# Designs tried in a protein design chat: VH-VL binders against q9fi13. Part 2

Target 1, 266 residues: q9fi13
Amino acid sequence: ASLSPEVSPLLRAAHHTVDNYVKSGMIIGLGSGEASDFAIRYLGQQLGSGSLHNVVGVPMSARSASEAAKYGIPLEYYRDGVQIDFAFHDADAVEENTLIAVIGRRRSSQEDDYILKQKSIVKVADEAVFMIKEEQYKAGLEGSIPVLVQSLNWLAIAEEIDDLYLGDAEVWRRASVENEGPLGGDFPIVTSDGHNILDVIFTTPIRSLADLATSLDKIDGVVDHGLIIKTRCTVVIAEETVVRSVTLQTSALEGGVRTYGQTLQK
Key: E = the ipSAE of ESMFold2; O = the ipSAE of OpenDDE; V2 = 0.75 times the mean of E and O plus 0.25 times the DockQ between their complexes.

## First folded at step 1 (VH-VL)

Design C5 (framework fv_masavibart; at its last look DockQ between E and O 0.02; V2 from the best seeds 0.00; counts 0 for: pae E 21.0 > 2, placed apart)
Fold by ESMFold2-Fast, scan of step 1:
Structure C5 (fold): chain C 266 residues (1-266), chain A 124 residues (1-124), chain B 110 residues (1-110)
Amino acid sequence: as target 1 above (266 residues)
Amino acid sequence: QVQLVESGGGVVQPGRSLRLSCAASGFTFSSYAMYWVRQAPGKGLEWVAVISYDGSNKYYADSVKGRFTISRDNSKNTLYLQMNSLRTEDTAVYYCARGRLYYGSGSYKPFDYWGQGTLVTVSS
Amino acid sequence: QSALTQPASVSGSPGQSITISCTGTSSDVGGYNYVSWYQQHPGKAPKLMIYEVSNRPSGVSNRFSGSKSGNTASLTISGLQSEDEADYYCSSYTSSSTLVFGGGTKLTVL
């Protein structure tokens, strides 16, 4: 457990998150990603040493379940009505000022798509932390916003999304694997719940993720999307030498959040 | 004005590799999906591959899947097609084309601009 | 893969109207409004003439029009001119998120 200048900044963000937000007796949503892997490992070490006790993890993905099992974290799987005290997760990007997170962008990880489970766990948790790199925290986000759609009429839904963001985004239906052999390369991903994923790839800065979420939520046949609006949220930002924390100071509104605060830690 | 210029074609033996390039100018290259389309001598058009604006999504025709790789370098405004395990039936003029892959009326324009093409001849 | 079905050739006289058909299935032409048409003169690259069944790009004459009924799309050229003599290809989006071309139609203006 040594720290050096060559250690990933996300390792510091992960340790900071566990040290400041995890308490004995908690039920914790276990995120998926590089920072979450570090957090899970560190949490397991704290449980093994007796520094923490009576902690149960609720994994957001197969990756997080495997990592937690490897480090001896007792697991409970997500179910309706579960109480989660705290959740940590990685994010693909976070909008400055609103702390709205983007998750579920296409990855090389070969994981199943867990957007619905990840959002449910984060939403149900009393408090959540997103661990990100400084480059992922900004205003005017671009790039892919994954949108879960009903497979029946997926094309009509894609057309409606295209019309809303004409000139601003490309709409692609996500394939299950890239450049696979005859058994799957041309077929769309179908999530465990039977939905397709549309990658809505913004080529111009998104003015407001809150407005985008509201617009997407109103489309008939959209099941969900990769935008997370969480009222009790802190973003732990990994910088070169320090960890910066940004926390929402007001409750989320229908169209977003009003204010936030920040602290710095060496 | 929009201009697409292909290069890298030539004569190559079966089983060998060849890389095609397409130099784009006159538009914001990083904002458009790009395509490769081929046409065998005296035959019709056949779509080969497409790549999204940022390179994150790629699709291939079944006839080239596993052998050809489409890529792009947005900093150089250049599209590439890496062709491996070439076969005599891959002999064709290869066209670079621009398009927009948005769904909905008025926005789905595959192959709205084409290059002049580059000839690839695969023979023994 | 099966190409979309087009007549091999069609002919007309100057000033006449002609129609070129493009027949597919419910998984391509019949399933989507994403049919495009391309004009190719000998030795030249194709040019987009029609997109999304019936829309014309800027600079394409209004003598060119597109339509669709069931699994068949049609390109109609009115007021035929000698410059229209070319090969015409239809193309459609497919349920596999790929693109398929028709076999092509040679138009002669006599």
Scores: ipSAE 0.005, ipTM 0.467, lowest interface PAE 10.2, mean pLDDT 83
Fold by ESMFold2, look of step 2:
Structure C5 (fold): chain C 266 residues (1-266), chain A 124 residues (1-124), chain B 110 residues (1-110)
Amino acid sequence: as target 1 above (266 residues)
Amino acid sequence: QVQLVESGGGVVQPGRSLRLSCAASGFTFSSYAMYWVRQAPGKGLEWVAVISYDGSNKYYADSVKGRFTISRDNSKNTLYLQMNSLRTEDTAVYYCARGRLYYGSGSYKPFDYWGQGTLVTVSS
Amino acid sequence: QSALTQPASVSGSPGQSITISCTGTSSDVGGYNYVSWYQQHPGKAPKLMIYEVSNRPSGVSNRFSGSKSGNTASLTISGLQSEDEADYYCSSYTSSSTLVFGGGTKLTVL
């Protein structure tokens, strides 16, 4: 049944995502966040009713795994060589037209350990959907871009990033305790792989997320970052009363040329 | 300390109905998936049904689809199996069992604790 | 329904090691690491011995071990004791979102 306009916009986006992109027989990357929680719940309902069958989830985080367990979704272990047909995930922001997604902004300290896994699962999936609020879909994004760095040399890496974006961004080491200032205080986040997280906080619009990703990748000691460039993806935008979908699809025959499509949902 | 106690078994004629119950104690019932597994006399184990921790998802073996309904009442720590249109082939000891369908940082343990079973005999 | 193939019986002498096989398909044993093994003594409920292919639950002797290669899972019991005499069942999750058991193997300790 159709959802009324009074329900959460992210709930509508989650239902749209499952209804239009999940098919029986799929191995599905299960994202993390509020919209992903709604999508996992709805997927579980579809499996229980028999509307979908033969679906196995690959969770992107402990949160995703916990939600899937609550709703009876069969799970599989992510590892190299696993085939993932489709993945859905909450993005923190998406750059208009390019559909480059930002993940890993501070939602919960428990999410910090999963930034790499979330990115890996989305990238390996044949197709992905990012679910996002309307205000986070725009050109000239601002705010934090998370960057995972080797902890031994974190300060030198932070200084290099700061020099590249002087006047445009501030670089903060993420703390395990709220509001500890730019050095991360006495208790900085250290992921299970031994990485610090640097928040590169843009106070002016970022002209190109693609150029930013390239620049970050060139820095010695940067392990990875929260920018996802995915060739087969759709952004499902939760507007106040409707759901909007924007699809990016690149043919292998075109050598990775991106195309843009916009679709209004009825 | 984990205990599962089945009840409601008995002798019934084909075409009749029976409801089995499983009383759970010694664990947080609402955190676990629950199962029914049966064993015909002298035969092996056959999975019958599973219900998710909150009751939102139910799966059935093909042999019982449309005739059996699994349910749970988390406020009473009780699992149920409603068996309709019973056939002689349904004659078995019925076990309730506990398990998890979760993999993440936990473990996947279907059937990690079993009750002692209740006998259902369908004949006449 | 027994979709998984186990030998009907195996036997061994005290102190020996034995292996019980459980063969499925790529849609169950081969496709998932959700294989479990159960021991059932006569007149008793089954007991979980191995889960997730090779993990032992608390209270299960380290004489019991599990493994998998391709579509075949194996339960190995080392140092056989008379109390190991029982029926043993494997189980697997399937791509149909269902659970299946093997037909069972009767272990006799000579």
Scores: ipSAE 0.000, ipTM 0.371, lowest interface PAE 21.0, mean pLDDT 83
Fold by OpenDDE, look of step 2:
Structure C5 (fold): chain C 266 residues (1-266), chain A 124 residues (1-124), chain B 110 residues (1-110)
Amino acid sequence: as target 1 above (266 residues)
Amino acid sequence: QVQLVESGGGVVQPGRSLRLSCAASGFTFSSYAMYWVRQAPGKGLEWVAVISYDGSNKYYADSVKGRFTISRDNSKNTLYLQMNSLRTEDTAVYYCARGRLYYGSGSYKPFDYWGQGTLVTVSS
Amino acid sequence: QSALTQPASVSGSPGQSITISCTGTSSDVGGYNYVSWYQQHPGKAPKLMIYEVSNRPSGVSNRFSGSKSGNTASLTISGLQSEDEADYYCSSYTSSSTLVFGGGTKLTVL
């Protein structure tokens, strides 16, 4: 459930995202999370008011689909070859400077099946925005990195990952029941695609998410992970009173920080 | 307690139609995929059709594809199977069974609950 | 999809241990750890006994256990009791995101 608009700084991030990146006639990847809920709602309002027209949404989750439907946004489901002009999504964390995003950390059980879809939509989009809070943007990230693995040999894969990051991280298979330990107990999470999810929990700062992604991709049995590398990417950071925007520029243009100041009326 | 109760079975002639219902209770029906599984007399289990939690996805066994339609009314906690162009080989006990939770967050535990079944007999 | 291969029948005496095999392919049993076993008494609906190769649902006796090697899953029933006499079916998730059943095994308790 989304927080009250008066309380959540992510509302500003959402409005900023829609106002600056969404144009009439676009196909939009609709992200999942609190900020995305706000963005979807606002997008729907803009369509209803006539400020925007002819916008189609591609939902990244059942949550986003439901929210979009509620606010009257026409939907198209994701499929291979779909053209997406723009996508926005909530990230769990973003690495400073590189703007590599972490997604798929346990926010709700609803998101587990959509990690791959979310990545796919973000990657295929011409441009993408990650919406986060200030505390989620930093160098030397810690915490869990979700890794989707083949279920047949999940233990072997987990061991390999554990060995690779020995001393720096613990590997936990997600379980449907709490407190089942690192093996996930008798009730492991299984995605609709038949994958287990390993949380690689770093207890030390990760030096490079890019290197981590590369390393994970080389492991046999790893299907994918919760790291998103997007070249045309902007991170919209909701601060206490303002929104800050950081853009990764692949061309001759230097990455820019834009500050959008909206004073929260107390 | 989770309960599934099938109804609508009976004796019909080949080429006729029949509609089965499955009334669900004791759980959040709208959160689960649902299945129809049938068992011919003295034979094994055969899955017939599956429908996603919201009805957006439907899959059918090749043997019934084009003839059977699975549907659901989440407001009524009811699963349906419309059977058209019935054949003698469709004679079976038809079970409704609970599938996976909608978001797949959990163990792969298909068919953890079954109805008692309803008999469909197709005979000339 | 082709059914998984089970023996038509198995038998054992009370107190013995018996094993029922379920053989598939690399696209089902061998490809995933999503094998389930069902018990069916005459005139009754099937009951889930094992899921994900070796896990027991609540209320299922610890006499029932599951394992897998290669493309073959196995259901083992220890301390065989008269009440165990039933048909047993295996199932597996498939690469097509569907479910396939075995042909069933009749267990007779002598």
Scores: ipSAE 0.000, ipTM 0.474, lowest interface PAE 14.7, mean pLDDT 88
ESMFold2 (binder alone), look of step 2: mean pLDDT 91; pTM 0.926

Design C6 (framework fv_masavibart; at its last look DockQ between E and O 0.01; V2 from the best seeds 0.00; counts 0 for: pae E 15.5 > 2, placed apart)
Fold by OpenDDE, look of step 2:
Structure C6 (fold): chain C 266 residues (1-266), chain A 123 residues (1-123), chain B 110 residues (1-110)
Amino acid sequence: as target 1 above (266 residues)
Amino acid sequence: QVQLVESGGGVVQPGRSLRLSCAASGFTFSSYAMYWVRQAPGKGLEWVAVISYDGSNKYYADSVKGRFTISRDNSKNTLYLQMNSLRTEDTAVYYCAKDKGYSSGWYRYFDYWGQGTLVTVSS
Amino acid sequence: QSALTQPASVSGSPGQSITISCTGTSSDVGGYNYVSWYQQHPGKAPKLMIYEVSNRPSGVSNRFSGSKSGNTASLTISGLQSEDEADYYCSSYTSSSTLVFGGGTKLTVL
C-alpha cells in the first residue's frame, strides 16, 4: 500500500534544494514551475526568519519574479555577464546518467518567452539544480524538444530538422491557438526576440540528448533549444515519500554530498 | 572588495623550507576552496595545490607532492603553503587564488588572484 | 602533467576578431566542461575571463567568448582593442582531479 504523501513531493524537493544548496550571501537564479514556486516561498520564509540572509534572486520568468516579490526576496534582473552562485529550475525531463535537462515544453504560453533566459541563467550559474518528479527522470526520453528558430526561414529549418529525424520525430511550430497543425496556423508563437518555437516531438526513445543538442546546434537558423547541459548540476527527484539527489561525479574533492543522496520526509 | 595578499616569499637555498601566507578579505573565506598557483619567471602558469573550504580535502600537483603542504586557518582568513625541500625549479611568483563559487568542493577556476609573492631558490 | 597546447602568439588589428585555441585530450578539455581562460597583463595577476567553456564573469566584456569542439577550446575576442594585448592562458580540469594550464598565448594588437 503506497503511503499517501503528507506533502507534495515537489515541495519536499524544493525544501531539499534550498536547505542543501542555498547559502547566505548568494545570488540565486530563481526557476519557474511548481517546484520552483515552493522553493521560492521557502527561501522567502528562510530569509524572513533569519535562517538565511543577504540572498538576491534572479528570476527566470515573470512567474518566479512575482512569487519572489510576494515573499520578499530581493531581486536583480538577469543581464549578460551576471554572477549567479546557484540556480534551481523545474525541468520537464532529465536524461539518466548525463543529467541533461529538457526545458520549455509547453506549460503555459507565458513561459515560451523565457526559455532562453532560463537556459542562460542555469548555464551561467556556478551550480544548478533541476527539480523533477520521478517519472521525468528516464533513459531514452521521448516527447518534445523545443527548438527556437529564426522566424524568417522557419519552414526551411523545420524541414531540415524533420529530414534529420525522419521516422523518429515530428516537427510542429507552436501556435497561439491549440490544434492548428504542424505549421502553427496563422498565428504562430513569436518570442519577444522574434523567434519561432519548433517542437521536435520524438515518438521513439532519444538515444542521446547530447548528440541531439550537438546536431541541432549545427543547423543554420537554429537559435537555441530546450536542452541544458550543465557541468555542475544536481537533479533532485521528488519521489513518493523521499527525495533522491543525483549529481555527476567529477572529483573526490566535492565530497559525497554531491553524488547520490536520499532524504526522507521529515 | 575581495583582496588576497600573499607574503613570505624570499630567497632561499636549495633544500631549505619556506612558508607562504595569503591573507584574505572581502568575502566569506570559509565558504570557498582556495588555491596556490605559481609562475616561473618568463614562464606560464602552473597549478600547485587546492584545499577545500574546511580544509578536509587537499590536492597537489605532481611536481610538489610530498614536499608542499597546503593549509588554512579559517578563523584568521589565511591560506598557507608550507614548502619543504625546495628546488631551483620551484623559483616562481606564487599566487593565492579564490575558487569561483560557494561549494563543499571546488569549481576549478579562480575568480580572484593575489598579486603574488616571489620565491627564489638559488645556491 | 602535460600542458594544454596553445599557440605561442597571435596578432590582430584593432576592431578585428581573433581566436586563441587550447588543445588538450579526452582526459581534460575533451572530457569536461571545466575550461577557463585567464588574461594576464605584464607584471599583473591573471584575470578570469571565461569559465566553464563559455561563461563570462561579471565585469568581463562581451567581446570575449568561449567555445569548445572535441578536445579543443577556443577563446574569441571580437572588436580587438589595444587593452586586450596580454598573455592568455587556458586551463582545464583533468581526470586525475587536478588542474592543468596551457602554455599561454601572447596577443599583440597591431
Scores: ipSAE 0.024, ipTM 0.614, lowest interface PAE 4.5, mean pLDDT 89
Fold by ESMFold2, look of step 2:
Structure C6 (fold): chain C 266 residues (1-266), chain A 123 residues (1-123), chain B 110 residues (1-110)
Amino acid sequence: as target 1 above (266 residues)
Amino acid sequence: QVQLVESGGGVVQPGRSLRLSCAASGFTFSSYAMYWVRQAPGKGLEWVAVISYDGSNKYYADSVKGRFTISRDNSKNTLYLQMNSLRTEDTAVYYCAKDKGYSSGWYRYFDYWGQGTLVTVSS
Amino acid sequence: QSALTQPASVSGSPGQSITISCTGTSSDVGGYNYVSWYQQHPGKAPKLMIYEVSNRPSGVSNRFSGSKSGNTASLTISGLQSEDEADYYCSSYTSSSTLVFGGGTKLTVL
C-alpha cells in the first residue's frame, strides 16, 4: 500500500526508489539531499529487518556518510574502478524527455565540495535514479547551472561564458555567503580540488541542456558542470498523492512513462 | 589466526619523533581499514588515527592532527604511525586495531587489537 | 577524558545479571547505530564484545547482550562468571566523524 498523503512527497519517492531498484547484494551509490536522506533511512531499516541483505553503500558526501552511519548501512568509499550497481540522488531539476539532471544549486559547504564526486558516482553506476518533486520536472529550464572552473583563470572564463549567453544569462562567482555580488566577494568558494564555482543564471528558457553542456565543455578552463547526462536512468517524480517514474529506457513500473531522448543519441 | 604486533615504542624527550609499526597476519590486510588507539597509564582508550584499506583516506584525532601521520604498506602487511613533535600527553600504550567492516574506511569497530607498544615522553 | 559516561565500577555475584550503562548525546550514542563494547583484562588488549549496538562477533558468549534507548547504550552480562571480571569500554561514532570512548567500568565478580 501507498504511504499516507501526510508524508512528504519526497518520502514517497524515496520508498518507491528503494523498493523498486535496490536488491540484496548490491553496491549502492548513496545520494545527498532530503529524498536521499529518506532513502538511506529506509534502506537501513530494510537491512535491519532482514528484508534486504548484503547491501553496501558508497556515499556521495559527508552528509550521505553520516546518514548511513546513523542507520547502520555498511559503507565503502568511492575510488577509481569501483563497481556501483545502482545510485540514487536528489536533483535540483530535470529536463523533460532527455532526463538531463541539474545538480549543485543547493549552496552549502556539504554540497559545494561534493559536486564532482556526486556526478562521478552517478555516472559510474550501472543504473541511476533521480528523485524530485513534480515542479522540478519540466521543459525549458531556467535558473542556475553551476560550472566548476580553474581558480587562476576564473575571471577570463566567466567573461567568455557571459559573452556566449549575453542577454540570456548572468554569470556569478559563488561566494561563501550570499549577497556578495557577481565577483564572489572577499571569500569565494574554493573547492577542495581548488576550483571556483560559476553560477550561470539563465533568465530565459534553455532550449537544450545537451547543447549547453557541449558548449561549456569546449571552454578552456571549465573543469566540469552540474549537468548530468546518464543513459541508464529513471526520474522518480513525487506528485501530491502518487509516485510516477519516467525512464530513458523502457519501464513497466506503476505510474511509469516510457521516454526516449533523441539528444542522448546524437 | 589474526595477529597484530606493534613495535617501535620507547622513551623519548618532548619534541622528538618516533615511528611505530604494526605487523599484520592471518587476514587480507589490504581489505580492511586500520586504526591506532592509545591508552595512557591508568586511563581509558583514545582513538588516534584511521587509514582506509588502500591508504587513500586518513583521519586523525584533534589532539594529534598535524603532528602524527598514519600510513600503510599493503605489500608488507604493515601499518605505520609517524609521531612528530611528541608531547608528554602522548605517553601511552599504542595499539593497532583492525576495522571489523570489510572495505570500510572509517568509524567502524575493532574486532582485533595488537598487544600494544609503550611510548613514554618525558624529560 | 571521555565523551561517554560510564559508571566507574559495578559488581555482581556469580550467576547474576548485571548491566553497564554508556550515556552520550544525540550527537553520538543517540544519533548513530555505531556503538560497540570492549572487554579488557589487566595487561591485555581490549576484545570486541558487541558491535553495532547489539551484535556479537563470533566466539563471544551469548551471555553478553547490547541495547540502547535514547542516548544510553547498555551492556548486559547474564550468568556472571569470575572470568568476566575486567574493564569494559563503550565507544560510539560522533557527528564530527570521529570515534569516542567511555571512561570505562571496572566489573568485580564477588
Scores: ipSAE 0.000, ipTM 0.458, lowest interface PAE 15.5, mean pLDDT 85
Fold by ESMFold2-Fast, scan of step 1:
Structure C6 (fold): chain C 266 residues (1-266), chain A 123 residues (1-123), chain B 110 residues (1-110)
Amino acid sequence: as target 1 above (266 residues)
Amino acid sequence: QVQLVESGGGVVQPGRSLRLSCAASGFTFSSYAMYWVRQAPGKGLEWVAVISYDGSNKYYADSVKGRFTISRDNSKNTLYLQMNSLRTEDTAVYYCAKDKGYSSGWYRYFDYWGQGTLVTVSS
Amino acid sequence: QSALTQPASVSGSPGQSITISCTGTSSDVGGYNYVSWYQQHPGKAPKLMIYEVSNRPSGVSNRFSGSKSGNTASLTISGLQSEDEADYYCSSYTSSSTLVFGGGTKLTVL
């Protein structure tokens, strides 16, 4: 939504996240986005002052790596077997109550190169935090769900997705940012792994992101998608003057999963 | 599932006008670019025109530019080709064709075709 | 009007492989990866067989494959069957933001 002229709400969400979840000695997945930029800067300041020590960052994007280097955070790059204690990231949207996150909606071609890596880092981390604005946390999400597909016979994959969501979504192969219209651009984006990105743009509310993820996972040629289902996660929601957090927890006493929220006022 | 049905063809005198229609069903018509392609008797395929999903962008073959106008009515799922100042060399089967799109860019290919409608321009 | 060069005819026996060429310039086939191939049986509408040089739509046999080298695109049909007998047209995007077809190739299965 609207920004305060004095302070971005995402700044408070970022500081809250670092203060409550980052401990000395951790290996931390460094997310990408406005809130992640604030979190990286603040983390660097805490390391510089000695309030935190022995923290290493694993960047999810070139943006995150650049920001971390600028603020003096030691880096280790993601590879098989890297232990990640905690990760923070921006999300494009989060489904209310399930805390399933949507990432990878079009913003820049550089970010598109890292969708799969961003998702992998978040999922392998022991615990993750998504920092979002209030309007991004809701039930009945609409809009783009990015789907990574094999480039070979990508049209057949697009047709299968289109048939599954006929009347509910439009399917578009993502092009470079130089050609921003639906019909603009002669060149598709090809990720560093050689995949295309299909933007599945829902024009009606998505009733269940979990069902959507299951359906997409069944399609041959779908490599991955922008839906993150993480069992140990918290969503830090930035409001005008307060920060609210919602944590998804499994409880034996509840016979299932319950969601808790808290408000921090300043 | 996807069906394109052309209509409006017939015999017409040189210099006159004719309007072709293409009724689309089985897909979200308003989301895809549409094409007209023609084929003269015993000859090969020739692209005629394209129209974007919202009708804002149109491109024509040089042979028809200034004489033919492509248009669409998304509320009726119908594509049109208005053909003015017809010439004998415009005699052809006219096909309505769909660009499935699935792309933020222009891709010049046709995943579904109608069965065609014959236009004969003769005196 | 066709601007791309295809052989007028090609022939093969059942079970063999054949290749149909489509030659243009650096302003069409050579400049862009937007070459498509269409199959047309007598009295029928064309059917898309290959798009973007080498991709195959759902429902098209894997016996059909496409490739490109320089200004020449090729359609290869392996394991020829009688139902493959048809006219084949290539098409390419051009630097003028138009589309151009080849003259067509009649495939005869002997």
Scores: ipSAE 0.012, ipTM 0.456, lowest interface PAE 8.7, mean pLDDT 84
ESMFold2 (binder alone), look of step 2: mean pLDDT 91; pTM 0.921

Design C8 (framework fv_masavibart)
Fold by ESMFold2-Fast, scan of step 1:
Structure C8 (fold): chain C 266 residues (1-266), chain A 125 residues (1-125), chain B 110 residues (1-110)
Amino acid sequence: as target 1 above (266 residues)
Amino acid sequence: QVQLVESGGGVVQPGRSLRLSCAASGFTFSSYAMYWVRQAPGKGLEWVAVISYDGSNKYYADSVKGRFTISRDNSKNTLYLQMNSLRTEDTAVYYCARDSITMVRGVSPYYFDYWGQGTLVTVSS
Amino acid sequence: QSALTQPASVSGSPGQSITISCTGTSSDVGGYNYVSWYQQHPGKAPKLMIYEVSNRPSGVSNRFSGSKSGNTASLTISGLQSEDEADYYCSSYTSSSTLVFGGGTKLTVL
């Protein structure tokens, strides 16, 4: 019936995330994307019914702020030093075993202009959940890794990135979508902080997102990128009829990282 | 809306100088390489000069090398062409044109996605 | 003065299809997928019609299509209209990292 909520696996992932991770009194990082829209709506309903109370949202994007306002969630905007108890977000992809997330890939909306804010909120949160479809969880990821660069020397920075991944990736300066606003959509995107976005499009499998992040971080003029390394995170995977969760944990006794997964509902 | 508006054309005698200007608006001028392209009456298009986004690199067609100088002022969103020692063969409509939105390494597609309306330069006695 | 070879003129009747060729070498048209086509009406600036061999900018009619085979690129205009009467120029990226234009083709619709 008109693409009802029961048709979207991400709806189940969103409800699972709110039910298991959001508690009264929390400050919650509000992610951006289809699953985050469902989670925001559901959180608003829980606040309206009194099932949750004293919850404040910190939006990661204009989209999430708009959705939160629509469903009556009190907002506090991000600033340095804010304490965030929990954050949920959509990810474009997650690397199997490491749980390193990719965010900020080009969408029809302008939410990808907020990569720095999204990444900062996720990293500062005590715990984070990424909600993804099962095809987005794999080893050997390909595709775009967004990289924020200083605009004044973007070409030199892009050439350095191109040389580093020659034969493995194409480097494109991201352009605005057509008919985007008063100025149109055929020129480069400039973020609110004055940066350009480079789409580093891997055409061969990326062997290690951790190594990629380290390599990008070394380049002068790279401001940040769409790779998120989060020590306390869970990935909630929306499968056709069930939700599976995978949690990354560090064992204090063994000095190692443990990962476990469980199918939580039929 | 991208706009490029040329000015400075006119009638001039051989051996004299003219400076053309191109006022850019509606895009981040400092991010694009810019071109001057000319067209003699009844003839085809001929590339004249190019300047990199930051002004550090400049290239000229052999026919104008040593006589023409391309420059830009990114703070004013303006492109210039200083034309010295003008010849009757330089008579043409001069267009400023924006390089395409492109990938890196010079293997990216190169095309002029936006052109100004042109300014006529006539070199005659 | 251009390196790329185009026919000087082509003609067609309203509703017909015509094709304009643009022939270069392996160091330009044959070596790269960076061919563009421009339409120019008398007294006006050139307008981009096709880029990267076959892509159309927004607002360009789907009656215009581009292709390439070996060292020759082609612009095809289907369903010819009187407004299509113009000069058409091809251009290509070269191995010297510059651009070269074709000599231009005058399309007459009659």
Scores: ipSAE 0.011, ipTM 0.395, lowest interface PAE 9.4, mean pLDDT 82

